# Designs tried in a protein design chat: VH-VL binders against a0b8k9r932to1074. Part 5

Target 1, 143 residues: a0b8k9r932to1074
Amino acid sequence: NNLPLDGIVFISVRDEDKAEIAEVARRFVNAGLKIIATDGTSGYLRGSGVPAERVRKIYHGSPNVLDYIRRGEVKLIINTPTTKQSVKDGFQIRRSAVDYHVPYITTVQAAKAAAEAIEKALRGELTIKALDEYHREVRYRAL
Below, E stands for the ipSAE of ESMFold2; O stands for the ipSAE of OpenDDE; V2 stands for 0.75 times the mean of E and O plus 0.25 times the DockQ between their complexes.

## First folded at step 1 (VH-VL)

Design m11 (framework fv_modakafusp; at its last look DockQ between E and O 0.17; V2 from the best seeds 0.00; counts 0 for: pae E 7.9 > 2, placed apart)
Fold by OpenDDE, look of step 2:
Structure m11 (fold): chain C 143 residues (1-143), chain A 121 residues (1-121), chain B 107 residues (1-107)
Amino acid sequence: as target 1 above (143 residues)
Amino acid sequence: EVQLVQSGAEVKKPGATVKISCKVSGYTFTGYYMNWVQQAPGKGLEWMGWINPDSGGTDVAEKFQGRVTITADTSTDTAYMELSSLRSEDTAVYYCAREGIYDDSGYFDYWGQGTTVTVSS
Amino acid sequence: DIQMTQSPSSLSASVGDRVTITCKASQSISNYLNWYQQKPGKAPKLLIYAASSLQSGVPSRFSGSGSGTDFTFTISSLQPEDIATYYCQQYNSLPLTFGGGTKVEIK
């Protein structure tokens, strides 16, 4: 799995994770990444001063998150388990992430690790240890 | 204030076509999907389809496929629903309803006042 | 298609009573469920979205709960102005589908 140094990060997280993820998202933006997010998540991020574009529901047509994934524009997905997500949509996003080899993060800790790794990479400070830690936190779940 | 104002009642013969309008105000027309809902007399609500006024993209329920055409005119902030080959069972009140486009949306927060269509010989 | 089974189809209760309506989805819809109130001769009005979120301006006596396949709509203390038919509606997937409705009357 490659560390994204440019491109789009898709974020959809639980309410209790939004505060911590806002800091992570800010680090992504500062690193030159673009944020797209679910409505609730994007609203929180914007309210926290982090630019984030909202994405439409998948069944409303294109462009949606799947299109961005398929086009190779989404380079990282952060999605903590939430009830505010269609079962079908969640499945489709996970499947697409696997099919298109997009890192899929499901925990706040993994998200923080990713941000740290990206920042170190940009500074040329990425060590083998840091890379290993990043890869351990980034998983492709079996469908 | 958000408003959805529909055209007036229609009386049609079987086989005819009816076209209902829904003019919006108080918000950006292209920022929301417009849905149409049918309600036969004394019956429940049935989703007919939607349109994205910005892209023109539509989807129509299978039950109405081939008979329903949904359009939008962004120059007049008006959505239309056309139902052809009318039959007696099409007698109903038809509503337009606004829906947000983002993943946490999906509710119809504003509705038109409804348009009664009567199909009789 | 996702079928929404709503119960009961009708009920009669006294002012001040607790009223409960249920809606069951034929498959999981997460929390993608709305509740509407429709008074005679009027368009439906959104009361609850995302299963449990109260729409702005709606009285606090209205509430919703549930996730997956089983959902509940509650009026904690029925008021005369609550005479209406109530509908659940899923937006998990297309086509969008409504429950059959519950007509609420006052004794």
Scores: ipSAE 0.016, ipTM 0.654, lowest interface PAE 6.6, mean pLDDT 89
Fold by ESMFold2-Fast, scan of step 1:
Structure m11 (fold): chain C 143 residues (1-143), chain A 121 residues (1-121), chain B 107 residues (1-107)
Amino acid sequence: as target 1 above (143 residues)
Amino acid sequence: EVQLVQSGAEVKKPGATVKISCKVSGYTFTGYYMNWVQQAPGKGLEWMGWINPDSGGTDVAEKFQGRVTITADTSTDTAYMELSSLRSEDTAVYYCAREGIYDDSGYFDYWGQGTTVTVSS
Amino acid sequence: DIQMTQSPSSLSASVGDRVTITCKASQSISNYLNWYQQKPGKAPKLLIYAASSLQSGVPSRFSGSGSGTDFTFTISSLQPEDIATYYCQQYNSLPLTFGGGTKVEIK
């Protein structure tokens, strides 16, 4: 199982997804996970009462999200890019997710599935169906 | 001087396995990705997969999944590509190629000399 | 997968001619495109990266341009040593994909 029950979740989402993602992030924090997020996402989360540490975008230098992934600290990546111009950053993050066996999800629906699966696992209630739904939504996982 | 030196030519029977090495020098092996590229006779270049020697993490193109294993030995600064269940269609030159790990470095700046693999009965 | 289409597949030109090769991506790849030169019996060599950046040590007669889906590679004045097959490659998304190649010959 590649379900993240501890560690860091990286979140970087487009403006349209921020409100829904804030509730998902709150659920991760309540489950004991820590959040790191890009400037815009971090600001929104903190404004919504969700603790989130700011991390630099790749082109803004170090430390950036690739540094955290390479250190093995990131256990889940949620990334819904805003424009085609951010595809390169997404590519590097996706490659690192594959390389370091980190689940990578690109939709709000997949993020909600991850939160539900983690919550059920922590309660000892994880079902095969819930785990299957989570794995179906995750682009990259340990093999 | 950066160098990628590959193992010599191989002649194999159908169904056999081949393992090609790529020994590097002149740079920090764990600081770069290593890619493998196939080129069939008279054809173009086809990406097979990559490895990060630092983590051991790999990704293999869908066409080669189940038949290709990419590994790296940091004690000898050598990357390997193993291709199993060989067919005549696997007759090709195989290249290793170095790639930067950061956002503006996604290009293959140094290549091995190539290893010719001939699969014939 | 992102398909890379090169044109022409082959061309013949005279020494001193301006040679232009094009590469089209099936979806936008921003500027994440490289150009390689492969001489007969040799490994490919990087000439251009990030669509328009000239690799160190590569002659200035080689240049690249474009963004999004349409890219161009130019040799401003063809030399005999430029006889080779040229390949574009996108590094925007996995799997990494190459164009089919353009064989450049002298008349």
Scores: ipSAE 0.008, ipTM 0.577, lowest interface PAE 9.3, mean pLDDT 85
Fold by ESMFold2, look of step 2:
Structure m11 (fold): chain C 143 residues (1-143), chain A 121 residues (1-121), chain B 107 residues (1-107)
Amino acid sequence: as target 1 above (143 residues)
Amino acid sequence: EVQLVQSGAEVKKPGATVKISCKVSGYTFTGYYMNWVQQAPGKGLEWMGWINPDSGGTDVAEKFQGRVTITADTSTDTAYMELSSLRSEDTAVYYCAREGIYDDSGYFDYWGQGTTVTVSS
Amino acid sequence: DIQMTQSPSSLSASVGDRVTITCKASQSISNYLNWYQQKPGKAPKLLIYAASSLQSGVPSRFSGSGSGTDFTFTISSLQPEDIATYYCQQYNSLPLTFGGGTKVEIK
């Protein structure tokens, strides 16, 4: 429910999901969000025309995704596991997401839903802003 | 199908330089770190260093500092490891190994076939 | 550097035996520990990643456990094709380091 309207989305997905995630990531960028991604995911996104900043794996040093999470810069995490990996893979990232209350999405379907929800929320904010401008105009015209 | 194909065996004299190639296919070269591993005859595995082919960034184990240069050519999808000032103890099989990327992984999921370097006078 | 102490350095066992190999890290590496199998003249093959996760296509008789500093690799029922040298490898921090290896032979 606390989907971001601005800030950074971290994306790290398996190869099978990269094509569909590139479309989702484009929608995030169009909504004003910034993408950071791990090596293979960042390379794919850039090759698809989606701006994405590469972040280091934890053991490669700083800055890595944990640093961004701990600084409060990451507002959404998209990480899709394979059926062959345990739930313990990426434990430090998942634990940090819980500790810092960052929404954590694990499927392509949920990622698509998040993009749709963010787009609808931004339309709602624009509607509120437009309504405020209308109210100012009505107030002016009434005088 | 992911493949890592290394250049053929080399015989070198002490003091020479060897440059081993590792040509990849079946995946996006710039998306994965490439590692190099040494295995002397009858010995265990020893990590030499890695390269991020996307940025050209590298790190080399202290044992090999000053003698190892790791590079990548993204136009040919080929990684290289160059070992200079060869000594007899550098006689070994050298492997390139792709680093997995899922969930902060540091495992080597695909390996080249190995390149034997023999250093003898 | 994180030192990986692997034991035993070699062992002989009968077909069907349970084989256990241990790997101790000089400092905590969480679960960032892999196990490889290397047959003579071949490149290493990944068996276990993240201490306990079985790589795709690896038989279920192979397993791993542990976290922190102490790790165990097990072959529940040794088969003739399991003759190899086994290595642990940590990826908690650079430089990446391997254990010294365990040569497994059939008696």
Scores: ipSAE 0.013, ipTM 0.579, lowest interface PAE 7.9, mean pLDDT 83
ESMFold2 (binder alone), look of step 2: mean pLDDT 92; pTM 0.937

Design m12 (framework fv_modakafusp)
Fold by ESMFold2-Fast, scan of step 1:
Structure m12 (fold): chain C 143 residues (1-143), chain A 121 residues (1-121), chain B 107 residues (1-107)
Amino acid sequence: as target 1 above (143 residues)
Amino acid sequence: EVQLVQSGAEVKKPGATVKISCKVSGYTFTGYYMNWVQQAPGKGLEWMGWINPDSGGTDVAEKFQGRVTITADTSTDTAYMELSSLRSEDTAVYYCARDSFEYYGDAFDIWGQGTTVTVSS
Amino acid sequence: DIQMTQSPSSLSASVGDRVTITCKASQSISNYLNWYQQKPGKAPKLLIYAASSLQSGVPSRFSGSGSGTDFTFTISSLQPEDIATYYCQQYNSLPLTFGGGTKVEIK
């Protein structure tokens, strides 16, 4: 199914996406998933009442998100980069996601589709249509 | 319950070495960084360094580089801080403190009770 | 190194007073700031993490605010058990650094 029904979701999003992604993250937490996030994303999520742990920036040492991916703990990555720094970090994160076969989402729309698919799977309501929509979003935008 | 229990007080001569232990219980030792903090009498808190018990990797503040060695023994769930070439200025209470990286984002959420080290001639 | 300047170094206030302590970072640290309470002869205790998040089990009279370089810690109604030294700490970059501390006394 490729859907994480347990485990860790890594989130790092641009400022304009933070409000929408906070609702998506809340849905992941309600589904039993744990959130880790970088920089302003973790601060925004916690300020919005969503439990999220901060991970260190790659250049600040370990453990960072690459260490979590390598350990097989991260099951889904959501990253919407817009700055030069976040694009550079995104390259390393994306490379690691490919190497370790972790779904990599780059848009809020795909993140919402993932949350809906996970919620339906947990309720035993996952349909072929919902699974197809999830695969369409992640395949053509990230994987 | 989560606990960090440190070794007892030490009295040392200048030039000696002291090794302080911090035994953990109630959580997965390798899942959290362990920090060491110095507090001289009547002074504030000063970070000395940390260890990742999973990898054995350490970072030590510049002031203590060359004199401080931080280690971890995963078979006994114990972190150690060894300070060599002791000076009178090293008289302080030394704390181990767990980095809450797993929860709450890099705050020191659990502290040892402290170990008093007195350096006197 | 990021320098944390804490003020005042000490203060004396009455029970029920609003107490405010400030902490200034020498460069931007986003919201990567913690506040600790240390009572005499005891290890420090975490009160606030990520600038404004209250640690579980800590009374709601304690709060934190700020981002970037300027941070504030507030006790809305000082209680006798709040006599302690309070420290800010940045965790944006190594080495981790603490403010000099603010000693809070009851008049």
Scores: ipSAE 0.007, ipTM 0.523, lowest interface PAE 12.7, mean pLDDT 83

Design m2 (framework fv_modakafusp)
Fold by ESMFold2-Fast, scan of step 1:
Structure m2 (fold): chain C 143 residues (1-143), chain A 120 residues (1-120), chain B 107 residues (1-107)
Amino acid sequence: as target 1 above (143 residues)
Amino acid sequence: EVQLVQSGAEVKKPGATVKISCKVSGYTFTDYYMNWVQQAPGKGLEWMGWVDPEDGETDVAEKFQGRVTITADTSTDTAYMELSSLRSEDTAVYYCATEGYYGSGSFDYWGQGTTVTVSS
Amino acid sequence: DIQMTQSPSSLSASVGDRVTITCKASQSISNYLNWYQQKPGKAPKLLIYAASSLQSGVPSRFSGSGSGTDFTFTISSLQPEDIATYYCQQYNSLPLTFGGGTKVEIK
């Protein structure tokens, strides 16, 4: 089970998804997880009252998200692209997520499922149904 | 399909300013960095800088600092590169190129290039 | 700035030959290296990213390898349409930097 109950969640989302993802990010923070985010997403989250650390884009040097993934610190990746090219352009992050066994989520719906599963696990209310929902959304949308 | 279309060739005198445009289509403009690359005649490729159209953040290579201004207009899906105080060694083909915002780090799509000739 | 040293500057080979180009970074760049092909009068085309990953739609005869400071680009069986100048480029840190290019011609 790769449900993250500690560690870092990386978030990078398109403008259309920022409002919904801010609520999801707040839920992760309340569950004890730390958020790192790309420049635009990080700014939006902080403007919405959600603590989020800005992480360097890959070519801005270290530390960047790949460094966090390689160190085993990133436990969940949320990236909601507006185009298929954005998904393709994120190949390095996706490949690192696969290599280091980090769930990679590409939709707001899957991000909400992850938040629900984590919250239920922390309350001691985790069910097979909640875990199944989380795994179904992550595997189906990430691949 | 994804296309980057640049403005036409320019002939300028030393000391002038040139502004090149790069209009994008086929993708969401704010999803990619827009980079600018210079190629002098018979020479290799040299990175000039990039803009993040989502927030207007820019980085410009040291060689071009003070002379290059890179901007993006999200209302027209157009990026611009303005080079001032032109010198003869600025004679080159200038390319715009997209780079993956989500960690690709690679120039997947390029404009056709704009030739700028600086002559006295 | 990270310097990218590319060799050779030019080469001539026959159709069907194995062509090898090397690229050396002045400091470690992990696997943050791209290879581009540029034909005369045209914009560059991405062939390889992340040192060894083949870009979609690019023929399998092109390959890349290496990590850290030393990288290799190979064309396993040179075709006439492969006549071009090839460039490596690092994206480990800003400013982005390119190698000097290798011009590939057919004998």
Scores: ipSAE 0.007, ipTM 0.548, lowest interface PAE 10.3, mean pLDDT 82

Design m3 (framework fv_modakafusp)
Fold by ESMFold2-Fast, scan of step 1:
Structure m3 (fold): chain C 143 residues (1-143), chain A 120 residues (1-120), chain B 107 residues (1-107)
Amino acid sequence: as target 1 above (143 residues)
Amino acid sequence: EVQLVQSGAEVKKPGATVKISCKVSGYTFTDYYMNWVQQAPGKGLEWMGWVDPEDGETDVAEKFQGRVTITADTSTDTAYMELSSLRSEDTAVYYCATDLYSSGYYFDYWGQGTTVTVSS
Amino acid sequence: DIQMTQSPSSLSASVGDRVTITCKASQSISNYLNWYQQKPGKAPKLLIYAASSLQSGVPSRFSGSGSGTDFTFTISSLQPEDIATYYCQQYNSLPLTFGGGTKVEIK
């Protein structure tokens, strides 16, 4: 029920995931979704030719992803964890994702599955397998 | 496979100090908080505190402040909980516990527990 | 500190019965509540997180509901292997706090 066919995707990923996520983000843009991203991720995406608007990290103030979630604008969150990620920051994003029923993805593989499911849904080709993989990968949205 | 393995049972006299260990394997020790939980006989679970193994930062519940020291040794992937000035009411099972799925608050993985008996 | 009041402290039921346990928070905790199962001599096991989400691998007869201050944990059809003590836990704020536990026994 949380397969996003329109709206905003929030992306914040660690350096080693940026190259693969740039291709996923381009697929989201081609599907009609808008990207917002934290400064480092936003810079990488724009440098790769993918349009993305910058938002602040939670500890840097507003506007940040929580503001967009509360407005009902974010339909998908992609946040790959790092050794330095604050437990409190992750807690707040996860909480908001659960409260607002927004899928929360923590791996590149899950992000690719989401892109594939969205593309197939837009073409009218969504299969049970693609939907099952997407839901399996996004089960962490409740964390 | 993720494992948290605790040290064996301890019997101590009132006023003594006990130090129990929690050795981890199957994940990167420095990436997650390690929590300690006390369970006294006939009582529920009580959170004692946590340590960040990456930098040694700790947060200890007020009830245990001044008597509990929580530490981590990254060379051996082992967390420790030291409880001093032992009293009979410290007789309990002590657990280490962690959450490997970003939140730090869902205890997905637990040690087997260490029984500490304070007897006079 | 947020106090978690769990009831009942113990119950006895027959196999196949619907079992209900409640937790009340001293202040609103939204949906930041977990439920754990602890069998004698063993460490607790996470069953439910975020008040209503079933942990992977946990049987569907277990469920949770509620938000704010009042929460319910249900076993729709009690099985012999469900004999255990069940605990709620809030994670809205530090310190993390647990309910007093509910011991579930088979008649």
Scores: ipSAE 0.006, ipTM 0.521, lowest interface PAE 10.9, mean pLDDT 83

Design m4 (framework fv_modakafusp; at its last look DockQ between E and O 0.11; V2 from the best seeds 0.00; counts 0 for: pae E 12.1 > 2, placed apart)
Fold by ESMFold2, look of step 2:
Structure m4 (fold): chain C 143 residues (1-143), chain A 119 residues (1-119), chain B 107 residues (1-107)
Amino acid sequence: as target 1 above (143 residues)
Amino acid sequence: EVQLVQSGAEVKKPGATVKISCKVSGYTFTDYYMNWVQQAPGKGLEWMGWVDPEDGETDVAEKFQGRVTITADTSTDTAYMELSSLRSEDTAVYYCARSGWYDYAFDIWGQGTTVTVSS
Amino acid sequence: DIQMTQSPSSLSASVGDRVTITCKASQSISNYLNWYQQKPGKAPKLLIYAASSLQSGVPSRFSGSGSGTDFTFTISSLQPEDIATYYCQQYNSLPLTFGGGTKVEIK
C-alpha cells in the first residue's frame, strides 16, 4: 500500500495537464517505473521523449487499464477527467483501484508530490511512516 | 449523523417545472457523488443522473436528457434536481442518494419527494 | 445500456425458509453489482456491494455471490422483517441500471 518503488503507473489526463504530466512521467521513468497511458496521453508522452505503452479505454477493447489493474501490475493511477465518456471510464477505473488497493491521484499537484516522494524513497531518505502519511492523503483525495 | 433531507411534496400541472432539493449534513459534501433516482408508483427504480459536488461535473441518463438539470451548491451543502416539461408519467417519488467516488453503491438515501403531475 | 434481468418477480416463503433471487446482466459486469432492500413507503437500503460484500450493519443472513453475468442474492433464514422488494443494480458502466425487483412475501 506504499507509493510504488517499481511497477506500472497508469496515466490518463486531460489536454490541459499533459505538459506538466510529461515532466512528472519522466521522473517516474527515471525512477525505474513503467508508464501505461491512454491514446492521447500516450501519444503526447512519446512525442515528449517519455516511453509509454498505449492501453485502450475500457470500452475500446483489450488490453485496457482494467486488465492491468486486475493482474496486480498497476501500482499507481493518475487520472484527470477529459470528457463525459472519460468520466464514465474513470468510474470503472476508480472502482477497480479500490478493489485492488491501488492509489488513485486526480490532480497534477498530487502527481508531482508523488514523484518527489518516490525520488526521496529511492535515495533512502523517506521512511515507511512518511510514505504511509502521503499515501493516505493521495488515497483520500482520489477516492 | 449522516442525513440527506429532501424538499417536500409537489403537485404540478403538465408542462411545469419542479426543482427538488437535497440538503446534506454529517459528512463532507464534496467527498461523494450525489445521484437522483426516480420510482413511479408501483414500479422499480430508475437512475436519473449524478453530480460531483467537487467540480460540478454531471451526467444524465438518456431518458431524461434535455429535461433534467442536476446541480450542487457547496455553499449550502445542497444538491438539486430540476425536471422541466413535466408529463403525467413523471408522477413518481424522487430520491437523492450519495455514492463514493469509486462506486455507485448508494449507502445513504434521502427520504424521497413525491411529485404528482395532474391535469 | 446493460440490462439487468431479475427473477423471480415475486415469491412467497415461510419464516425460516432459504430465499434465493437471481440477476442476469446482458453483458459481463465483473463483480460490479449491488443489492438493495426496499420496504413499503421507505427509501431503498444497501445490503450487498461488489456482488458479495456485506454492508456494515446488515445481518449475516443476507449474502450475495456471482461474477460476470450471473448473480445470486440469498436470505439464509427468512425473518418477518425481511418482507420487502429486493433490487440488483449494476455499476459497471453508465447509465446505472437496476433489475426489475423481487417482491418477497411471507405465506
Scores: ipSAE 0.006, ipTM 0.544, lowest interface PAE 12.1, mean pLDDT 83
Fold by ESMFold2-Fast, scan of step 1:
Structure m4 (fold): chain C 143 residues (1-143), chain A 119 residues (1-119), chain B 107 residues (1-107)
Amino acid sequence: as target 1 above (143 residues)
Amino acid sequence: EVQLVQSGAEVKKPGATVKISCKVSGYTFTDYYMNWVQQAPGKGLEWMGWVDPEDGETDVAEKFQGRVTITADTSTDTAYMELSSLRSEDTAVYYCARSGWYDYAFDIWGQGTTVTVSS
Amino acid sequence: DIQMTQSPSSLSASVGDRVTITCKASQSISNYLNWYQQKPGKAPKLLIYAASSLQSGVPSRFSGSGSGTDFTFTISSLQPEDIATYYCQQYNSLPLTFGGGTKVEIK
């Protein structure tokens, strides 16, 4: 729906994706976006020199990603499939993304496309191609 | 080959407890939720609850709370559903079914276990 | 709980006919709806997920559409092997709930 040019990006990714996502997250930070992430992801990002605030898993209480989504602060969610994702967390994050019109990304490829589109938009260089790539890759089901 | 194999048919008296097993193979047990679904004779499907084998968290539908216990044993890749205080209305086929973290689609099902409650 | 109402409860159609089944949610569920096929004496089989996505290995004559509260499942050209009961299921909120089922028979 909307390309996020400001605000918060939530990141929670499986171990295999952490290295590539750290580079994508760095690009978001350089573009002026703030990162929040779950415990394991936030630890990895900070260890890689990327500023990220830790948020709790939903079943661990507040503050968690749902609190940020409800406040209208989260503009993009990146969540790659993981064996460590709680059934309640996955269900609630997906539902809230739709309810609050937040783009939901499930692959590293889609995350890279989002970073590219945001960078080009901020430079005034956004093309139809870059916008089409973003829209093709992002999951947004609130119709 | 992904398979869910359930334990055999059971005949129980009113007031008894039944415990059904669902043994998985062909995938990582902890990567998927395990659901339990009840189907009374000639009736539709009713979700009973699920377990997350990774951490043992469960969610049970209100109708079954207090009578149903759902568990998972990662050492044997087996999920269990225990139903207590059996009534004739519990006569049904019980299915286990795997669902992913994403769309909650039940993509792989067990063959079903028939439970008959009679006096 | 979200109540799923399916219609019709049963139908009879001829081979080659277009069959339409509807599902109505008691509150908006976006596109969080799956469709299953169950043949007599067998476990259900997933056909459609997320309202309109065809499960791998499922024939293209099966399709789904809809969003919000009103959903449709279609068999474009009914085949003898399609004789079964079909169920919708919502996953917008817990508990997960199924429709009452639609029994499809051939005349």
Scores: ipSAE 0.007, ipTM 0.565, lowest interface PAE 10.0, mean pLDDT 83
Fold by OpenDDE, look of step 2:
Structure m4 (fold): chain C 143 residues (1-143), chain A 119 residues (1-119), chain B 107 residues (1-107)
Amino acid sequence: as target 1 above (143 residues)
Amino acid sequence: EVQLVQSGAEVKKPGATVKISCKVSGYTFTDYYMNWVQQAPGKGLEWMGWVDPEDGETDVAEKFQGRVTITADTSTDTAYMELSSLRSEDTAVYYCARSGWYDYAFDIWGQGTTVTVSS
Amino acid sequence: DIQMTQSPSSLSASVGDRVTITCKASQSISNYLNWYQQKPGKAPKLLIYAASSLQSGVPSRFSGSGSGTDFTFTISSLQPEDIATYYCQQYNSLPLTFGGGTKVEIK
């Protein structure tokens, strides 16, 4: 998977990670990416001055995160453990992410690494080593 | 501190109904789904179902469909699991546990509630 | 439903030993697997999520690996406080299902 230099990043993180992820999200926004997030995460990001659009649950209709994935607009998913999302939504999101080759990041450290890689890419400073490091932090499902 | 506190032990007769409560504290009740897990004596863990406290949406395992009702009261930050038509096989410890969407990992558990069904 | 088969059902090892528990899924679950520890008379505790990610606050002697159908949980150096039953749990699809558990004892 390529580093996203444009498009949407979906973020849903647990409470203890929100502060650090807010900084990461800010870097994404500055890099030209758009943030969509779950209720709690989006609220925190906006409260921190980071623009983030609240995304609907799948069973609440469209547009939802699944729509953005299927349209190829979501380029990265950041999700740390135990974030709120319906069971049905979660299964569908993961399946779609695999089908549409959307990578997952599950740790704050990996999120920071991704932000750094994106910034370097924008400056034309991305190296093979940096790319490898980024890919090691990316998780995906093989169906 | 995040914690789930369940109601006390129950002793019921076959055919009766039991309702167990799970009160949460230390986090926003509606930010996580609440699950219920059954564990018969000396046996493993079995997922029963979940509730989304935000809108009351539920999903129950087929094994328990028709007998289990899972609810949430946001005014008291309490989740409930009601099991009807009790039988001896329902004798078990029942746990509430919160979870999220990605890993559906149960990171916080109640202390468990023992339900004994005997004639 | 996805069946999770753990092996062994029980084991006894000495303090400091390497302990390995396996979990096999009846179908591919990718890396959608969690590991729990349950001590006698206590509620389960999350140790590993997403097959190999260590939960915050969990000692580094615990680890998980695997993908698809075969998974491994490892205690690099068994400690007395590790006496417990360990469970795997898949979240590839509903219903969520657990392995049968592995009881770990100290010799």
Scores: ipSAE 0.035, ipTM 0.686, lowest interface PAE 4.5, mean pLDDT 88
ESMFold2 (binder alone), look of step 2: mean pLDDT 93; pTM 0.947

